# Designs tried in a protein design chat: VHH binders against Acidic fibroblast growth factor intracellular-binding protein (FIBP). Part 35

Target 1, 363 residues: Acidic fibroblast growth factor intracellular-binding protein (FIBP), of Homo sapiens (Human) (o43427)
Amino acid sequence: TSELDIFVGNTTLIDEDVYRLWLDGYSVTDAVALRVRSGILEQTGATAAVLQSDTMDHYRTFHMLERLLHAPPKLLHQLIFQIPPSRQALLIERYYAFDEAFVREVLGKKLSKGTKKDLDDISTKTGITLKSCRRQFDNFKRVFKVVEEMRGSLVDNIQQHFLLSDRLARDYAAIVFFANNRFETGKKKLQYLSFGDFAFCAELMIQNWTLGAVGEAPTDPDSQMDDMDMDLDKEFLQDLKELKVLVADKDLLDLHKSLVCTALRGKLGVFSEMEANFKNLSRGLVNVAAKLTHNKDVRDLFVDLVEKFVEPCRSDHWPLSDVRFFLNQYSASVHSLDGFRHQALWDRYMGTLRGCLLRLYHD
Below, E stands for the ipSAE of ESMFold2; O stands for the ipSAE of OpenDDE; V2 stands for 0.75 times the mean of E and O plus 0.25 times the DockQ between their complexes.

## First folded at step 22 (VHH; framework vhh_7b18_3)

Design u4 (from q1 with Y50W; at its last look DockQ between E and O 0.44; V2 from the best seeds 0.00; counts 0 for: pae E 15.2 > 2)
Fold by ESMFold2, look of step 22:
Structure u4 (fold): chain B 363 residues (1-363), chain A 124 residues (1-124)
Amino acid sequence: as target 1 above (363 residues)
Amino acid sequence: QVQLVETGGGLVQPGGSLRLSCAASGFTFDDYWMGWARQVPGKGLEWVSWISSKGYTEYQDSVKGRFTISRDNAKSTVYLQMNSLKPEDTAVYYCARDSLETYDSFEGWSFDYWGQGTQVTVSS
């Protein structure tokens, strides 16, 4: 009986199983059927009529609370239901939770009527109810609308305004970051990647490639001060074209290759493959930077990383350890190039890119 | 010009059936989700049912199992089959087109165009 809140007429005690059925989009009738099939009448001794009434009472209460769940700080200050703080946190966290299969289908798409039009296709493909798809989509849009014009930490702003756990707030930061920048994630070549893989990369880019991620004391108090929003730093992106010299200047390219090969000879199982492919791999990674410049579309970042680095290395059967050794030395050896004048830019670019490439590499 | 024209209302005894039809014109019907709402005398509007462009259906709990929404895209028509009618089903029934725009509302849905309504009266 303590596992069923069949007699609760308010929200002082909340049945978590019924809440999940409501969030998943089941009608009262369908939720009762599912609860009966789960064996709950056998476990509790309740009648079907009592179960029906209990389910309906919970659904009525959840519908009344839903407006407050759209603005979680209002839920904390309401007194109408006298919900304990621990229970409030549970209601909020689960309301904003999402299915990986759903988020993977919409990641990087505009949060617009065009995408909402396709939710019935996504519902059919994933098996997630349309009502749940609508809830998840609307949650993404709601979070995006609140934070899109805010300055400061994206994760902290989400936590402050929606009262989400750190983990869920970081996931939402990745989701809105992808929606804002429209990264392509749906191409066939990317289907081996999970939401977690993209979210890891998003966290690195939010931390290092957004406004305020420059590592110097500010010289213009109104432009760059501690602004970790969801927009990429356009001046950083514009400067990335300067990295082209590493592959356009034959002497720098040859010296870079020589330094990496000298350092890794005898240490890499795939050394011959690395040596043969070095110039193509370096051109690929540097040309990714050039495409990210201020005047270029950033949508193809993950497609390009997979095509220009991950696929070649997988084709040559690099173990992950050799990928890590290569990327570490590839990055570090540029510091020994006396003719190269963009060391801070390189560190900012490769510091994030190495982490992303290692996460994208499934050997 | 968007038009929604409801037909099929009338007087029926408790336990009876009616089928409402809504002929739609002036827009690309196949792209839109369609629905039914009702206004009980002296009360506000409440949604009854909707149907997606691909045939997914949802119903208010009070009518689930008794009402069936359907659509015929070739005729640009949406239907509401109402069985086992009760006196509390007495209302003006409106056909509505669901907006494709995303709104930050309670349901995340907003009907943007309505028909004139058809009266359904359930009484002995």
Scores: ipSAE 0.000, ipTM 0.301, lowest interface PAE 15.2, mean pLDDT 82
Fold by OpenDDE, look of step 22:
Structure u4 (fold): chain B 363 residues (1-363), chain A 124 residues (1-124)
Amino acid sequence: as target 1 above (363 residues)
Amino acid sequence: QVQLVETGGGLVQPGGSLRLSCAASGFTFDDYWMGWARQVPGKGLEWVSWISSKGYTEYQDSVKGRFTISRDNAKSTVYLQMNSLKPEDTAVYYCARDSLETYDSFEGWSFDYWGQGTQVTVSS
């Protein structure tokens, strides 16, 4: 209480370096030591005692601000701290920023019940302080909890409620989306992928495979569809089983192969390999769709994509350009199949999948 | 059944040292964070220190620099080395198991089990 009085009506000076140290989870003692090692005493002529006092004051300030940072709009409306808008934005942005190494460890996991043991393990593995891990995890949880009850654009909701940059809001949208759908990201086969790769895929899926993407007002007013952008369109997923005909019907499969091969002849460096593996690749892609029909299997989407498509293409040394050509033609050629009745469904599926696969391939 | 048994308490003069031990049983020790709490006469229970499964430690401000928490997973034992003891440190000290759930605070801890406690008295 007495400490709060010191800041009332005073301009709050924010040292970004000290703020970084605080966010990184360093104690005052460790922060002071780090600042000393950086040569701050020599640069400023300050004594160690002054440095300690300065660091402590900042830490106290940050501690008081932290409550406001949990609800960023409160930071803007509060009258206790005199903080310029640019500094407010900085405080918020940095507070909600996260380490890529950390998010990779928690991506797709349930956010509602994180355990101390899990965070401790992640901290040890990544070298990120436990406090920093905790802050980041709590931020993920906080954002998730707020937006799960909201309808509309996930990114917009995050930006409005937490005042994050567009980039950071998109990142959080991806994190929330992955957590909600429980996508497995921790498998060995997925270790080569960055958070950015997953975030890219999340964006596509959010735009194309969620209920919010179809713009159709839930016909059932009673279906309190709680979160349009977080949940995959169940009807869409269920309908994906209809795509099986593309590989189950021999005539369609052969015709599809013929169309793709005709179109790509002379254009692909790996044409022979593509031709030889067309059926397998098509089966892989269609089977991934069929598997999405089952809620329990949705978590395996990325692993399946890597195993069924990325790895086979890599094994045959497909250049990214050929992968792109193939996926484009593979998708487009289905429109020429007279016996195929699910073109809209196919386009919705492959439109997203194509982008995801290209990103997952990233050679 | 979860059991925590404290030992090492006693009477010491100001500036003296004590080492508390807590033998844990009935659960997978290495999966849990452990800690020490104390109850000062006439006051509520307060946390003193906790240690993560991997050895990360936190201390109450009043004991920072004086107390050291450690653990031996092989022995399922947690220790509290108390140096430079003060009369204000007089309390019943409890060994506690921290819950596996995460907390909203950076500092402190919550426990789901505790021992019977050991009396620490610092007096001239």
Scores: ipSAE 0.273, ipTM 0.698, lowest interface PAE 2.1, mean pLDDT 89
ESMFold2 (binder alone), look of step 22: mean pLDDT 81; pTM 0.821

Design u5 (from q1 with Y56W; at its last look DockQ between E and O 0.29; V2 from the best seeds 0.00; counts 0 for: pae E 10.9 > 2)
Fold by OpenDDE, look of step 22:
Structure u5 (fold): chain B 363 residues (1-363), chain A 124 residues (1-124)
Amino acid sequence: as target 1 above (363 residues)
Amino acid sequence: QVQLVETGGGLVQPGGSLRLSCAASGFTFDDYWMGWARQVPGKGLEWVSYISSKGWTEYQDSVKGRFTISRDNAKSTVYLQMNSLKPEDTAVYYCARDSLETYDSFEGWSFDYWGQGTQVTVSS
């Protein structure tokens, strides 16, 4: 209570360096030591005692501000701390910023049940302080909890409620989306992928494969309105089984192959390999779709894509340009198949998958 | 059955030191965070310190700089070195196991098991 009185009506000075140290989870003692090593005493002529006092004051301020940072709009409307808008934005942005190494460890995992042991293990593995890990994890949880009850654009909701930049809001949208759908990202075969890669895919899926993408208001008013941008369209996923005909019907498969090969002849450096592996690649891509019809298997989407498409292409040394040409033609040629009735479904599926695959390939 | 057995308590003069030990059994020790709590006469139980499975430590403000928590996973033992003891430190000290459950608070020390306690008395 006495400490709060010191700041009432006074301009709050925010030292960004000290704020970084605080966010990184350093104790006051460690922060002071780090500042000393940085040469701050020599630069400022301050004594160690002054530095300690200064650091402590900042830490106290940050601790008080932290409650407001949990609800960023409160920071803007509060009257206790005199903080310029630019500094408010900085405080919020940095508070919700996260380490890529950390998010890779928790991406796709359930956010509601993080254990101390899990965070401790992640901290040890990444070298990120446990306090920082906790802050970041709690931020993910907090954002998830707020937006899971909201309809509309996930990114917009995040921006409105947490006042994050567009970039950061998109990142959080991806995190929330992955957590909600429980995508497996921790497998060895996926270790080469960055958070950015996954975030890219998340964006495409959110735009194309969620209920919000179809713009159709849930017909059942009584259906607890699932978050339109967070949940995959169940009907769409269920319908994906219809795509099996592309590989199950020999005539369609052969015709599809013929069309793709005709179109790509002379255009691909790996044409022979593509021709030889067309059936396998097509089966892989279509089977991934079929597997998505099962909720329990949705988690394996990225692993399946890597195993069924990325690795085979890499093994045959496909340049990214050839992968792009192939996927474009592969998708487009289906429109020429008279016996295929699910063109819209195919386009919705492959439109997203194509982008994801190209990003996952990233050579 | 989970068992925690505290030792090392006693009577000390102000400014003195004590080292508490807690022998743990009945569970996978290295998977759990461990800690110490104390109960001051007439007051509720309060946490003093806890240590993660990997050795990360946290202290109550009142004991920072004076107390040190450590653990030996090979011996399934947690320690509390108490230096510069004050009369205010007089309490029954309990070894505690931290739950593996999710925590919602930053001060997320939550214990599910504790020992019988050991009396620490700081008096001139």
Scores: ipSAE 0.079, ipTM 0.605, lowest interface PAE 2.4, mean pLDDT 89
Fold by ESMFold2, look of step 22:
Structure u5 (fold): chain B 363 residues (1-363), chain A 124 residues (1-124)
Amino acid sequence: as target 1 above (363 residues)
Amino acid sequence: QVQLVETGGGLVQPGGSLRLSCAASGFTFDDYWMGWARQVPGKGLEWVSYISSKGWTEYQDSVKGRFTISRDNAKSTVYLQMNSLKPEDTAVYYCARDSLETYDSFEGWSFDYWGQGTQVTVSS
């Protein structure tokens, strides 16, 4: 029979500290040792044997609950465990929580058996238990599988189907967005970036570069929005090649440089470096756009941004404020180019890219 | 079709040793993690040991230091060396393959295919 059948009529005892130890993948023996170190025997007068039995009883309860935690609405509607609603929300949120060190190691990889078979290496590297690594990975895959066929807002679908907080649902949206598009995050030059840095960029791309972004606009009231928020807008990506004129037309490139330099003279500490490198920086940023026209090249987005913009600016010791001034004027000055006919495309591209570059620009 | 066949069970005295073997076929053995579980009379099914595709191992607390899991990828075979056997080790032992494609958990592990089992009896 199922584990749930044996709990009918019992009051559920759930210790939040023991739940954390179970989620972290500690054995009963190791969990008891940690509880002893916390001083619980002195505080309660209990023996180590009693603590062992209590810990084991909690672990059995958690194993029985786990199937329900895989489908959180079932936990809300089951009759076997007597769990208050506020405690149910806590159990769900903590079950789906993840370690930054873990997510950073799997971010952008396919959520498949190929990645899952290497979790022992990740466990060793991060110091996170293998059981916890497997739980976190399985949670990512479970969420991805539920939402990969759904239409509409990725964040809303995750929040609705897994009953997660807004913050955690946004983090999962970033995780599945990266897994779907297979962004490279593991290169040595990207190791200074946190999950939060990538998640910030994912949120901007989900908002502005997906078909869901187009479907949210009032200009599409009669369109059919069948595509998922995880998929980049392929028509937008294909159109990005049109931005090449900004660096292929010598007169347009020279005028763009002139407008930016005029606007930033006296405002930039690194003005001489910017002036000397303008054309190379502009070619870098525009060529990133042109490269995005092919799905296979989307994977290198963050590598390219770091190589073509972040590293050059860091080499010349740009303060963040100068990066912000440059990106604002670089983006805005295109509106003054008489021969340029792709202003909406540019704004959509640079609106997201500026935010990503500013977030990526740190030590 | 996936097939797992256990051998090496039997009757032994307390303190004795047995070596269980599990011959695997019907899948790319090198890609999968493998494990052992046991059915203890009156207690139910519990995991025993686990070995990754790269040779990382884990053991339940009651068998650590006494049992050793190993694999031979060339022969598609998993082994369980059981030393210092105790009467409480009496069980039917099952070889199992880890499901790399499911999210389900069995005591933190996910096994999708099981062998027929081999009886191990430890008594005087």
Scores: ipSAE 0.000, ipTM 0.489, lowest interface PAE 10.9, mean pLDDT 85
ESMFold2 (binder alone), look of step 22: mean pLDDT 80; pTM 0.817

Design u6 (from q1 with S105N; at its last look DockQ between E and O 0.08; V2 from the best seeds 0.00; counts 0 for: pae E 18.6 > 2, placed apart)
Fold by OpenDDE, look of step 22:
Structure u6 (fold): chain B 363 residues (1-363), chain A 124 residues (1-124)
Amino acid sequence: as target 1 above (363 residues)
Amino acid sequence: QVQLVETGGGLVQPGGSLRLSCAASGFTFDDYWMGWARQVPGKGLEWVSYISSKGYTEYQDSVKGRFTISRDNAKSTVYLQMNSLKPEDTAVYYCARDSLETYDNFEGWSFDYWGQGTQVTVSS
């Protein structure tokens, strides 16, 4: 009890503005300059010296807190700093917050390879300070390292270990998922996509295409089932080759086309275009599945989706509503195909793909 | 119960040396990072140094080159060798335990338990 008394008396004051400056990677000198420019001296009547001292004190505090922020639960359990819970949450949330421009540059890349040069280039390109880039990158790496060995829900694990909001945890889950699977996101054809778009797709894939999605308790307790939520279900991916029959079998392809066209006649504004391109679109979608059977090609998933489906539909000026109708009917009609044996596989594949494609198709 | 007991504090002249010891008990010492913090009367607690379970060390800039932290896991003891002491080093020094979690990037200190402290006074 006496030991606690020594530390209980010091309430740690957190200035949010100064914290922002610190997170943004500004030096004390630059931070002071920015605060001066904001008119703080006029507002408070403080001297420049006081402002400098105040800024320095905050920076020192933040520096000391940073280790705790690396392990957010430590911030809650520590007794040295008296920080209200709301402020703790704020500190954690903002520390792990990231710039969209930054994450877009590193999304899908290996997180272990953050060379100084790479970060310098990103800093220059985005206008984000190098220190801030480094902090954000290190946060990504840290979260990745912690959760890569964990079983269960990726989002839950992130929330539990880093005490992030649901939104931020989901974002990190996406980042981790993309990094783990090495999805290519940097191609020119993908530049129109935001992190949010990718994050949306990640969520669907995590829910439906990972080992954690199948809910089957590993029958073999000894099978160190590696990363349930980070890794795509290999068996599922391998099985996707079975979907080739939908385009390889002429009769199935024709029947599928007929069913889709019959259902969509009079409903689509671009019906003629759809009918004309049905085979190509179907081949594209099925070929994407087939390509996923190869580990080396998984990285091209988004590029392939854009090239094989999004761009063709855009070129024919499909409204989003028509894309939705098409994908719905395209997926559903397979249930009516006699002789097609892989309905469950199809549903698992197209259920996710449909959502991804609709998100990737922002008109 | 986690216990940390500091010893070795005292009065020393400027330029002098002190060696602080911290005897730890009530937990698996080898698994934890340990450190030292100090508090000047009327000021906040500041970290001085910490040491990992494997012997990685960090120091506050103000004590770099003068202070050395070490640990003896067999004795469950952490040490702080303080050389070239300055009046500015006058404070109550606290031994502290960190959590079990190790991180690659350690930018600060995080202590969950600390001792009663030992007074260090540097004065002519």
Scores: ipSAE 0.007, ipTM 0.249, lowest interface PAE 12.7, mean pLDDT 87
Fold by ESMFold2, look of step 22:
Structure u6 (fold): chain B 363 residues (1-363), chain A 124 residues (1-124)
Amino acid sequence: as target 1 above (363 residues)
Amino acid sequence: QVQLVETGGGLVQPGGSLRLSCAASGFTFDDYWMGWARQVPGKGLEWVSYISSKGYTEYQDSVKGRFTISRDNAKSTVYLQMNSLKPEDTAVYYCARDSLETYDNFEGWSFDYWGQGTQVTVSS
């Protein structure tokens, strides 16, 4: 059996280059033209007519396989296409792979027909074919629809149902988490950030700020229906307004500043800048917490973090090491405030926020 | 102009045989996958079989082992040999050409041109 021959009910040979052309959205005609330009006629001795027929038959086979690729465990358990396990994994992983330029344009948007109408514009802007944009968007939507009602680990559920590598499953978890909560990612202030930066922050929020993060045993039947890694814990977000006391109570604000300055004196290259701006930085971070109490204010989280913390620190030329020292002491020093009674809430908030701020801070 | 013309339908007893033919014109027949679909009374259109340009065939489960699709590229003709016919095979049978341009429409098949259909009736 040659690599150009395809048969059902026998071991199926898949041409990786033709698969890539099909995934990238080229028509049969364009794919044939690209294959001719690669020199395959000279390499194989095939005619142009044979190459066109072969390309068309590969495309038909890929269309048949695509229904199984939408539910990858079906590919593992079917007997029509005899495909070795290593090739199955390659077909699945490549089908669900996505372009950085594409995902960055749709990140945080609702996975709906309204956003699907924008794909023509995104295709033009990025140079990615419209068919590939549609496939990638439909993959995001398919994964979202499968996991949106599932309890437990978002990453594990994606891996189980789609048989993706750990890295790709984590990327999809971030994509669906952002789509579910509709974080703004497209503002000009955020354009310096990659998908990887947002995915890192999503992982921290999934781990620490969702309903699944609290580790509570199911005691209330109504609460059991809402324990999902995709949904931010609304009671946690509602309570965040209580952190406002750290900047509204002058004595607490002064004490917090004093503790941080004492701990960092002689250790921070930008100490004078930090000391002069401490109250503004603290108000920024605490006001972000208070704003998260409202559902619509969740949208602006990344814009707010950049405006209230990242931009001021960049303006004063903080090195990343000083940002880390400051955030560590800023967070830890609250434990020494005798008048403060929201320590567990603070730890949950700052445990994630510190990691996000460090990732958002590119020097 | 693309044309597909079916012939060979008719009335037959259960267990009998019929051979449907589809004469194609107006396109490069050798480049396209071809197929048969049927409309069973009271039901929607369903695919029956297809054949690739290289001779790869596929069949709906209900007809496997009884129906054989074939093509003659020299005559631009697709055939459906129907053996061991059952009353549930009663339908209007359509010849169809598979589209080169679409991959995610009708159950993974994107038939873009259809014939007028030929009636097959299995009874008595």
Scores: ipSAE 0.000, ipTM 0.122, lowest interface PAE 18.6, mean pLDDT 82
ESMFold2 (binder alone), look of step 22: mean pLDDT 81; pTM 0.822

